# VH-VL binders against DNA-3-methyladenine glycosylase 1 (mag1): the designs that were tried, part 9

Target 1, 206 residues: DNA-3-methyladenine glycosylase 1 (mag1), of Schizosaccharomyces pombe (q92383)
Amino acid sequence: TKAEIHLSGLDENWKRLVKLVGNYRPNRSMEKKEPYEELIRAVASQQLHSKAANAIFNRFKSISNNGQFPTPEEIRDMDFEIMRACGFSARKIDSLKSIAEATISGLIPTKEEAERLSNEELIERLTQIKGIGRWTVEMLLIFSLNRDDVMPADDLSIRNGYRYLHRLPKIPTKMYVLKHSEICAPFRTAAAWYLWKTSKLADYTK
Key: E = the ipSAE of ESMFold2; O = the ipSAE of OpenDDE; V2 = 0.75 times the mean of E and O plus 0.25 times the DockQ between their complexes.

## First folded at step 4 (VH-VL)

Design A14 (framework fv_dusigitumab)
Fold by ESMFold2-Fast, scan of step 4:
Structure A14 (fold): chain C 206 residues (1-206), chain A 127 residues (1-127), chain B 111 residues (1-111)
Amino acid sequence: as target 1 above (206 residues)
Amino acid sequence: QVQLVQSGAEVKKPGASVKVSCKASGYTFTSYDINWVRQATGQGLEWMGWMNPNSGNTGYAQKFQGRVTMTRNTSISTAYMELSSLRSEDTAVYYCARGSEYDFWSGYYDYYGMDVWGQGTTVTVSS
Amino acid sequence: QSVLTQPPSVSAAPGQKVTISCSGSSSNIGNNYVSWYQQLPGTAPKLLIYDNNKRPSGIPDRFSGSKSGTSATLGITGLQTGDEADYYCGTWDYSLDAGYVFGGGTKLTVL
């Protein structure tokens, strides 16, 4: 692919990594739901295994009259005990209500609106919400909005990936990752995918 | 090849603290959760908590809240479990176990079981 | 009080089939994947089954798992003397703070 050609042509380190991992074959979800639904899924998964989180999320989805995911208005007005019965902690319920309010106010855009906004516009807008950090928005950009030029430099696995890529003695800083990943544009999401894959390589711990 | 190796047996007095280590090798330490499980003599398995070596985030069973601390040192691929205010009832074999592998592309854990276990560390609490 | 209920013991002769049950509730088995662990005397537990019915590499196909509603079952066919061990079911429980729960264990005696 174009991303493979770009990355393998950057330098000997990237050429080696692309060769070791192989073809760029992300399992990209074609159509995630509205942004607020994916943010709620992310909140549900905090401090839980994703399969347990999915059980909570599926129970929550079933609360609506039509079997459709609850609307932001329904979430805003939902009783604490109903949400608690789905398996959410008080802290998570607070986050879900904050997401609902932000969606109603238009701070969290619809999927169609989000597709017309840049990565930085979405990051600036969504990080205003309490409990939603830059990393969380970058995950949404990569996995739900299918953006191709995102480098989640805050991610420890990405930083470990750079340690492997550059044969560093210690895990590099966020600033190191930001500086050195500039050359990967406009395919920084593919670069991130290769960096996450370093953990699967036989010589990763060397 | 993939293995978890734990520190040796400990004998402690009531009120003391114990810190058990678990050294990982043969895989990427930061890609899998580490769980701690104990087993008193002749009793069943009791889950104590989990730790994400990548983030340092932890989750503890309510029974151990306030007494247990789970940490790691990524530079030496080692997880630690410290249990304080020891009681005779804490006499058990303590295991570390590798849990779920997080896959960022799917947003799911690939392995839902604890597939690699340490050999166990016997902790005896006696006066 | 065990959150997941298993029979305390089961016994069978070599070559026979045995099943071990594990009963829970909607917050654990009903909405999560079940794993099964084998513990031979004096050893650490070993994963036999994960994701309800999948076997790790190296686990023979005479071990099988299944799940229906809030209950799970471990099946062992062609029973061998070396299968004498304690067997535990385990799963996540979303009603607990980051909680994983084990069954009380079943001692399998090979007669």
Scores: ipSAE 0.000, ipTM 0.479, lowest interface PAE 12.1, mean pLDDT 83

Design A15 (framework fv_dusigitumab)
Fold by ESMFold2-Fast, scan of step 4:
Structure A15 (fold): chain C 206 residues (1-206), chain A 127 residues (1-127), chain B 111 residues (1-111)
Amino acid sequence: as target 1 above (206 residues)
Amino acid sequence: QVQLVQSGAEVKKPGASVKVSCKASGYTFTSYAINWVRQATGQGLEWMGWMNPNSGNTGYAQKFQGRVTMTRNTSISTAYMELSSLRSEDTAVYYCARGSEYDFWSGYYDYYGMDVWGQGTTVTVSS
Amino acid sequence: QSVLTQPPSVSAAPGQKVTISCSGSSSNIGNDYVSWYQQLPGTAPKLLIYDNNKRPSGIPDRFSGSKSGTSATLGITGLQTGDEADYYCGTWDSSLSAGWVFGGGTKLTVL
């Protein structure tokens, strides 16, 4: 792909990493999801093992009468104890209520509206919401809106990926990642995917 | 004064059920969750579940699911916890405790401790 | 399991300072607010700390709480004989068996 050619051409470190990992094959969902649903999924995933996060999210999306994901209005009006029963902490419930209100008010756009906004506009707009940080919005950009030029620089796995790529003695800072990933544009999402894959390589812990 | 006052001690046979009451006073009963916590002799605290006095909705700890029922009567500001199929290991002191204040419109909670506790109800299960 | 770990006992002399630890995981302490409870012999538990570090009205400032990562700490300064009690930490566990969880309790003895 164009991304593989671009990254492999940057330097010997990237060329080696692309060769070791192989073809760029992101596991992106083909299903069309509204931004608020992806934000709720991301909140459910915070600080939890994937099994626990998936169980909570699945219980939550099963609450509605017809098996559809709850609407923003349903989430706004939902009792705290019902959300607690799904496994959400109090902080996450507050975040879900904030997401619902922001969606109803139009601060969180529809997918159609979001597709017309830049990465930076969406980040500035959505990080105003309680419990929604830059990383959460970057996950939305990558996995829901299919943006190709996103580097989640504060992600620990991405920073560890740079430690591996550049053979650094310690995990680098967010600023280091931001500086050194500029050359990966306009395929920084593909670069992030390769960096996430470093944890699967035989010599990762070196 | 904010208070939770529980019903008196109970002695039950294995297989029976027990229903403990918890009468609230000094605050708006429907504005705060009610939790139920038990403590076996010489043991630690064990959470059983919670109830929203406004809606009647409940959440139960998995260990008690199918055996416990939490209800309320808003006209007398009283919460109830009924435990069925009693076993000797259910011998404990049972407490009701006031949980978070919930705002019906925003759903916001400003703390997550149990700030007011009933005096406890001793339930003894013996043959 | 999601049960929180506390030391079974701690002791100090009157006027001294003591700390009681409470260790959990990302699904409980790492993910929600921590509360602390004091239980004197034969009495119901009493809330000492909520929201990690806040005191209810009537609780003296010699009781304090803190949280870092997946661990919480209760601090008691100026120990008094009336502080002899069992102390419990509590929080919500967001894992597969969602619910309120308590530590095993710490017995404080004032020498």
Scores: ipSAE 0.000, ipTM 0.484, lowest interface PAE 14.2, mean pLDDT 84

Design A16 (framework fv_dusigitumab)
Fold by ESMFold2-Fast, scan of step 4:
Structure A16 (fold): chain C 206 residues (1-206), chain A 127 residues (1-127), chain B 111 residues (1-111)
Amino acid sequence: as target 1 above (206 residues)
Amino acid sequence: QVQLVQSGAEVKKPGASVKVSCKASGYTFTSYDINWVRQATGQGLEWMGWMNPNSGNTGYAQKFQGRVTMTRNTSISTAYMELSSLRSEDTAVYYCARGSEYDFWSGYYDYYGMDVWGQGTTVTVSS
Amino acid sequence: QSVLTQPPSVSAAPGQKVTISCSGSSSNIGDNYVSWYQQLPGTAPKLLIYDNNERPSGIPDRFSGSKSGTSATLGITGLQTGDEADYYCGTWDSELSAGYVFGGGTKLTVL
């Protein structure tokens, strides 16, 4: 692919990593969900093991009368006790209500509107919402909006990927990742995937 | 190559505390959660809780809440489980096990099984 | 008591097949993926099956898993004496505040 050619051409370190890991095969859904749904999924996952988050999210998803994910209007008007019964804490319920209200007001765009906004514009806009940090928006960019040029530089597995790639004695800082990943543009999402894959390599810790 | 190695057997009096260690090697310690599971002689497996070595976040089974503490030292790739106010019923083999991979790339879903287990630490509580 | 129900024991002769059941509820097996673990006498458990029916590298295809509704099954074909062990199912349970639960275990005797 274009991303594989670009990354392999950057330097010997990247060429070696791409060869060791193999073809770029991200598990991104072909189904294009609305931004608010992905943000709610991310909130459900906060401070929980992913299995428990899945169960809570699946119960929440199933309470819509039409068998589809609840609309922002439905979430805004939903009883606290109904959401509580799904397994959400009071703090998470407040975040879900804030996401719904922000979607109704247009602060959280529709998928169609989001396609006209840059990564940086979406990050600046959406992190204003209580409970939504940069990492949550980066997940939205990668998995819901299928952006190809996103580097989640604060992620520890990505930072450790750079330690492996550059044979560093210690895990580098977020600033190091941001500086050195610039050459990976416009395929920084693929770069992040390869960096994550370093944890699967047999010689990773040597 | 991927291994979890636990500390040695402990003998404790009722009311004491025990701290078991679990040293990881052959993989990125901070990328996978660590689960703690115990087994009394002739009994089944009982899950105690999990710890995310990247964030330090924990989740404990209700039965152990208030008595168990799970921590880690990332500099030496070691997880710890401390159980306080020991009773004779706490006599068991305690295991650490590698579970879900905590990583953004799995789309919030992690590996669904405990694929690497420590050898176990026998804790005997007797008067 | 165990949240997931397994038969306490099963027996069969070498070369035969057995199935081990695991019964739960909608909050555990119904909502989540099931894993199976083998424990040989005096050893730590070993993962046999994850995500209902997937095998880790190195686990022979004689071992299989399946899930239907709130129940899961472990199938073992071509039984060998080395398969004599305790078998546990396990899954997450959302009603127990995101806790993991094991079945009570099934002792497989091969004779």
Scores: ipSAE 0.017, ipTM 0.513, lowest interface PAE 6.6, mean pLDDT 84

Design A17 (framework fv_dusigitumab)
Fold by ESMFold2-Fast, scan of step 4:
Structure A17 (fold): chain C 206 residues (1-206), chain A 127 residues (1-127), chain B 111 residues (1-111)
Amino acid sequence: as target 1 above (206 residues)
Amino acid sequence: QVQLVQSGAEVKKPGASVKVSCKASGYTFTYYDINWVRQATGQGLEWMGWMNPNSGDTGYAQKFQGRVTMTRNTSISTAYMELSSLRSEDTAVYYCARGSEYDFWSGYYDYYGMDVWGQGTTVTVSS
Amino acid sequence: QSVLTQPPSVSAAPGQKVTISCSGSSSNIGNNYVSWYQQLPGTAPKLLIYDNNKRPSGIPDRFSGSKSGTSATLGITGLQTGDEADYYCGTWDDSLSAGWVFGGGTKLTVL
């Protein structure tokens, strides 16, 4: 792919990593979701393991009248105790309600609308919403909107990936990742995927 | 080389406690949950619980609640499972197994199945 | 009694295809990914399939998985004598009193 050629050509460290991991094949086989669903998923998963988050999310899906994921209007009007029974904390319930209201008002765009906005525009717009930080928007850009030039620099696995890539003694800072990943543009999402993949390499722990 | 290496066989009397260790190597210990699964002679797999090595959080199967404790020592990448008030029915091979991993690509810890298993520790409870 | 139901045994000749079923409920297989494990005599279980139908590196494509509703199936084609083992399905149970659950196991005999 274009991304593999670009990254392999940056320097010997990137060439080595791309060769060791192999072809760029991210697990993006998820059904394309509306932005509000992806934001709710990201909020639900905060500070939880995937098993716990998945259990909560499955219970949440099951409360709709027609077996479909709840609409923004349904979430807005949903009783607190029903959401609490799914396993959401009060803080997360507040965030889900904020996401629903922002979707109804149009602040959170539909998927079609979002496809016309830049990464920077979406980050600026969506981080205004209570409970939505930059990381949450970056997840939306990568997984729902399929953006190719996103570097989630604050992510622990990405920072650990740079430790491996550059053979650093300690996990680097977010600023280090931001500065050193500039050369990966316009394929920073692929770069992030390769950095994450270092966890699967035999010498990752060194 | 990703490995989980468990402590050796134990023989205990009813009422005693046993503590099994599971040393991880070849990966970042704090990135993966550790599960404990036992298997009595000629029987199937029975899940006992999971432990998050980063936070120390645990979840135990109801059958073992109050008798099992799962801990870790991150400085030596080692997980522990302690089972108290032993009965003859606790005679089994006890396994540790690596479970869910932190998956940047899914945005949280992703379900992987138990992909790396220790060799097992035989615990015999005999009077 | 296992939470997930598997046939206790299955047999087939070398070169044939065999399928092993795993039946659960909406709180486990119905809502969660299924994994499959192979246990050769005297050894620890080995992950064979994860996320319903994915193979770890090193697992040949003779092994396949699928899930439909509250049931899952492990398929093995081109049977070899080295495939004689116990096979277990596993998944997470969403009920408040459960966690990870396994099937009772299926003993595969290659005749």
Scores: ipSAE 0.020, ipTM 0.502, lowest interface PAE 5.4, mean pLDDT 84

Design A18 (framework fv_dusigitumab)
Fold by ESMFold2-Fast, scan of step 4:
Structure A18 (fold): chain C 206 residues (1-206), chain A 127 residues (1-127), chain B 111 residues (1-111)
Amino acid sequence: as target 1 above (206 residues)
Amino acid sequence: QVQLVQSGAEVKKPGASVKVSCKASGYTFTQYYINWVRQATGQGLEWMGWMNPNDGNTGYAQKFQGRVTMTRNTSISTAYMELSSLRSEDTAVYYCARGSEYDFWSGYYDYYGMDVWGQGTTVTVSS
Amino acid sequence: QSVLTQPPSVSAAPGQKVTISCSGSSSNIGNNYVSWYQQLPGTAPKLLIYDNNKRPSGIPDRFSGSKSGTSATLGITGLQTGDEADYYCGTWDSDLSAGYVFGGGTKLTVL
């Protein structure tokens, strides 16, 4: 409700959007996994529908004899062919190995450590990893670390949300989104949710 | 009404390239994957790849890797499939089809099957 | 050469029931959801079933789907002449390059 009050108070466009969409009800996971495990799940999901990604991830998850998710050390030392048998492409295997090495070196923090780091610190650190871009880290921030002030400005659905919000003739640039979303702080994640929800409104394609 | 409308028939010589268009209407173009599927005369359906209009990411079937390029123009809600180094075996009807809806909050698409199909584009490769 | 195996043809009289099978492996049907497509002569395919057993709006309940292990089944009851078509199963393959695969197709004849 704090986010709803803040956004509705920004201007008439935001007031209208919040009213049309309704209550802020993001579907965030209650599961608390280590960042490296979430990044591996994100890599498995890249360029695949969720069901294929889940099958690959579930096979990978079941490799450990302990019944626990493979440790970074196990992933580092795992045979390439074992990982390929799970369904990972060579590029994704390279990314998983990079995630493992980065976790062992401390570049990827533990969940405990991550909770003490800012959004920008995590973005700077995690985007150094092969196969991990800014969007992937922003999704981790929003869904796994429950950050409330994240604007994934390069996401086309968010940019299209600004087209709708400001009644623009074309989808605006990433820079436009970054500039205009500053006023939404400290609730930019809620702002992003409302912008994404514009695609469900009756007049979205008008 | 949700629909996909494809460009007209093409006749090409071996070694040439063909670019087929697929214009979406009646829905938010960036919210759904576009798949490309082909069918040779009297043969079954063969999946070629998918393209995410939201970010331009693609996934291609191994058979077409290196010869196919899938792109989009979001300002006109149009998807494109370009196939290069054409062979007589590429003679087929090419379809675009709408796939899974993008779920922003989970960071991926949930699968709905390919629920809307273009009318098809006949490509004939002959000398 | 198709990854998913379907019978090449099936036939029955109007009003009867037919079942079309689709068999694969653990990397495709065993681990993923199955869709079914109908293709009338000279037309684009039409989605009949998605997520193993769900029907899109406008598809009558005469069409049903099920999945068990590495096999899927399309059921059609109350057959009509207008059901003459080719039927394809399809699913994602989670193996090496993860792509969508179709069955070879089944030609349904209603006589």
Scores: ipSAE 0.018, ipTM 0.522, lowest interface PAE 6.1, mean pLDDT 84

Design A20 (framework fv_dusigitumab; at its last look DockQ between E and O 0.11; V2 from the best seeds 0.00; counts 0 for: pae E 3.4 > 2, placed apart)
Fold by OpenDDE, look of step 5:
Structure A20 (fold): chain C 206 residues (1-206), chain A 127 residues (1-127), chain B 111 residues (1-111)
Amino acid sequence: as target 1 above (206 residues)
Amino acid sequence: QVQLVQSGAEVKKPGASVKVSCKASGYTFTSYDINWVRQATGQGLEWMGWMNPNTGETGYAQKFQGRVTMTRNTSISTAYMELSSLRSEDTAVYYCARGSEYDFWSGYYDYYGMDVWGQGTTVTVSS
Amino acid sequence: QSVLTQPPSVSAAPGQKVTISCSGSSSNIGNNYVSWYQQLPGTAPKLLIYDNNKRPSGIPDRFSGSKSGTSATLGITGLQTGDEADYYCGTWDSSLEAGYVFGGGTKLTVL
């Protein structure tokens, strides 16, 4: 892929890493979902097994008017006890309500609108919502909007990836990652993928 | 080998604080949550909270909210649990235990139970 | 007191089968995977069963787990003296801010 070629051409470290890990396989979903739905899924899935989360979502869908993922308006107006019965915690319910309101107000864009917004614009907009940090938005960018140039530099696994990549004695800072990952553009998402994979390598050490 | 090694026994006075450490080895520290569980003598297991070493995010049992702080030092793969305002009822063996693994690319947790436990730290609170 | 309910004790002779029940609610056992822990006297708990019915490496197949609705069951066949221990069920509870909950524990006595 273009990403692999680019990364392999950066320096010997990246070349080695790409070779060790192999082909870039981001496992991206081709399904188009609205940003609010992805954010809700992200929040709802916290600390839950995938199957448990899916079960909750299935119940959530079953109580919707059309059997689909509830609309922001439906979520806004949904009874607390009903949401609890689906398996959401009180904290998560509050978050869901917040996300719903933000969607209704237009703060959370539609998929179509989101596609026209830059990564930075989306981060700036979505992090205004309580409970949604930069990392969450970056995940949305990567997994929902399929952005190719995202480096979640604050992620410790990514930082540890650079520790491995550059053979550093200590975990580098977020700023270190941001600085050194600039050359990975416009394929910083792929770079992040490879960095994440470092922990799976045989010679990886703490 | 995968293991969690905890700090030694503690004796504290009522009102004091105790900080227990839990050093992880043999696995990627930041990939798994750390849980803290305590057990009073002759009593059952009591879950205290979880900490995500990757983000530092925590969740505490309601009973301990305001008194417990879970932290980590990723550079040394060590988790910490600090309990303040100690009471006699806090006398127990405290365990750290490896919990859920977060799959970054799926956005979900794979929970295989608390599959690795520390050896326990006895905390005695007495006047 | 415990969110999950277990019998306080069970007993059986060597070679027999025992079952330990764990009852909860929709917000915990109903929605989440159940784990079982064995705690031998004076030792740290050990994961015995995870994801309702899966055994970690090293756990013999005479240990089994099942879940139905809001209840879970641990089964032990071919009971051995070394099985004498406390057994705890545990799971996440979605109603408790994603908190983990344990059963009260069951003391298994091998007669």
Scores: ipSAE 0.158, ipTM 0.700, lowest interface PAE 2.0, mean pLDDT 91
Fold by ESMFold2, look of step 7:
Structure A20 (fold): chain C 206 residues (1-206), chain A 127 residues (1-127), chain B 111 residues (1-111)
Amino acid sequence: as target 1 above (206 residues)
Amino acid sequence: QVQLVQSGAEVKKPGASVKVSCKASGYTFTSYDINWVRQATGQGLEWMGWMNPNTGETGYAQKFQGRVTMTRNTSISTAYMELSSLRSEDTAVYYCARGSEYDFWSGYYDYYGMDVWGQGTTVTVSS
Amino acid sequence: QSVLTQPPSVSAAPGQKVTISCSGSSSNIGNNYVSWYQQLPGTAPKLLIYDNNKRPSGIPDRFSGSKSGTSATLGITGLQTGDEADYYCGTWDSSLEAGYVFGGGTKLTVL
């Protein structure tokens, strides 16, 4: 890929990282899904390890007896205890309800509408929704909207990725990540993916 | 070193059950799925199912649905496969194999194949 | 029967090259990453190729993999007698009965 070639050519640290992790293999399961579905997946993963988040999300997907992901209207009307049984915290349940209401009102666009909006427009618009922060919108940009140049710089895994990549004595700030990832443009989404993968490497230390 | 070590050979009568163990070492047991694959003498590889050691969730091949149970004991990093209502055609070598690691960024089924295999457990079903 | 189709056997002389094909469908090879496994006589399978074309540590670069459409290919150059084995392709099948599938296997004979 163009992203792998670009990243491998930046310096010896990036060349080594791309080789150790392997080919760029983003999660493509949400490419055809509406924005509200990805926002819910992102909420499920907030402050959780991937396996726990995936289990919560899969239980939620199975609630509808018609075999389809719950509609915004079904989520709006869904009993609190049903959502808690999936593993969502009360705060996350509030976020899911807010996502549903915002989707019904049109504040959260359809995928077709969102494809015409810039990253900045989506971040500005959607972070006004209670419970939806910049990171959550960045997940939408990356996984549903396939935006290639997104760096979730405040993400703890990404910051720890730079600690590994540059052999830093402590976790760097988001500003460090923003500055040092500029050379990764226009493939900062792929860069984020590789940085996230550092925790899988044999010599990674928390 | 990452390795999977399986229990020893079993001889069973038709109608009985067998439970094969698979002990993992050298990696975080709960971070990777365990697959079970069997191979009758002179035949190809046949996938039986996967088990997520962290959650206990399983996915079984349709052929074995209702006869196979895959479990684990995370405190000793050990996976188990139990096959019930044994028939002579269940005579095979049974392998455990480490599968893909789930992550939010790569998903489950797009990551990689079965990279570490156990040595195999021969199960013979005869009267 | 196998969802993935491989030739039952292939052969070539030492030093030559051989390819082993694996044909499937969009629900497996077409949309999922392909792995290849080597099984030497009397041993457990070993991963040769993952993610269509990547080699695990310890696998020499004379083993290669590729994918085009719904077909995958394992290439072996510089054949050695020790390469005599059964070779299996494998991938996830995302159809209604989702599960992992292997090809029927290909027996490689060197001589």
Scores: ipSAE 0.204, ipTM 0.550, lowest interface PAE 3.4, mean pLDDT 87
Fold by ESMFold2-Fast, scan of step 4:
Structure A20 (fold): chain C 206 residues (1-206), chain A 127 residues (1-127), chain B 111 residues (1-111)
Amino acid sequence: as target 1 above (206 residues)
Amino acid sequence: QVQLVQSGAEVKKPGASVKVSCKASGYTFTSYDINWVRQATGQGLEWMGWMNPNTGETGYAQKFQGRVTMTRNTSISTAYMELSSLRSEDTAVYYCARGSEYDFWSGYYDYYGMDVWGQGTTVTVSS
Amino acid sequence: QSVLTQPPSVSAAPGQKVTISCSGSSSNIGNNYVSWYQQLPGTAPKLLIYDNNKRPSGIPDRFSGSKSGTSATLGITGLQTGDEADYYCGTWDSSLEAGYVFGGGTKLTVL
């Protein structure tokens, strides 16, 4: 693919890594939903096996009279105990309520609005919401909005990927990742995937 | 080859703090959660909390909130659990245990249970 | 007291079958996967069963797990003297902010 050609052409380190890992195969086949629904799915999935998260998410969907995913207004007004009965912790319920309120106020955009906003604007806007960190927004960008130029530089596995790639004695800083990944543009999402894959490789020196 | 090795036994006075270490080897340290579990003599297992070595994110059992801190040093593949304001009731064997594998690109944990355990660290709190 | 209820002890003769129950609620066993741990005297716990009924490599097939509603069961067939140990069930509790919960433990005695 274009990303594989671009990354392999950057230098010998990247060429070697792309060859070792193989084809760029990110899991991005999930159905496209409104941003608030995807953020709720992300929160529901925190620290849970995917099967358990899906069971909770399916119970949550079933609360509606018509079987449709609850609207932001329905979530805002929903009783705490009803949400608890679906399997959500108090912390997750607080996050779901915050997502609903932020959607109603327009802070969380519609899918159409989000497609017209930059990565940086979405990160700045959405991280203001209680329970939504930069990592959660980067997941939304990569997996729901299919952005190809996202570098989750705070992710320790990505930083460890640069340690491996550049044979560094220690895991580098976020700033190191941001600076050195600029050359990977406009395919930084693919670069991040290859860096993450280093944890799956047999290596001589860890 | 996959193992967790904990620091040695500690004797502390009431009101002190203790910090137990857990060094991982034989696997990618940042790819699996670390859990902390304690066991008083003749009693059952009690879960204290978890820590994600990749992000540094933690979650603590309600009983220990405000007294426990879980951290890591990724450069030496070591997890730490610090318990403050020690009481006689904190006398126990403290275990670290490897939990779920985190898959960044799927966003989910693969819950295999706690499959690798440290040997335990005995902490005695007495005057 | 423990959130998950196990019998404090169980006993059987060599070669027999024994079952250990673990009872909880919808927020823990009902909505989550159950693991079982074996602890021999003076040792760290060892994972026997994960995801309700799966065995890690190296665990013999005479150990089995099952889950129905808000209860889980550990089964041991062909009981051996080396099976004398404490057995714990464990699972996540989705009603807690961060919460893995263990049963109180069951001491298995081989007669």
Scores: ipSAE 0.034, ipTM 0.601, lowest interface PAE 5.1, mean pLDDT 85
ESMFold2, look of step 5: ipSAE 0.013; ipTM 0.485
ESMFold2 (binder alone), look of step 5: mean pLDDT 90; pTM 0.933
ESMFold2 (binder alone), look of step 7: mean pLDDT 90; pTM 0.932
OpenDDE, look of step 7: ipSAE 0.033; ipTM 0.646

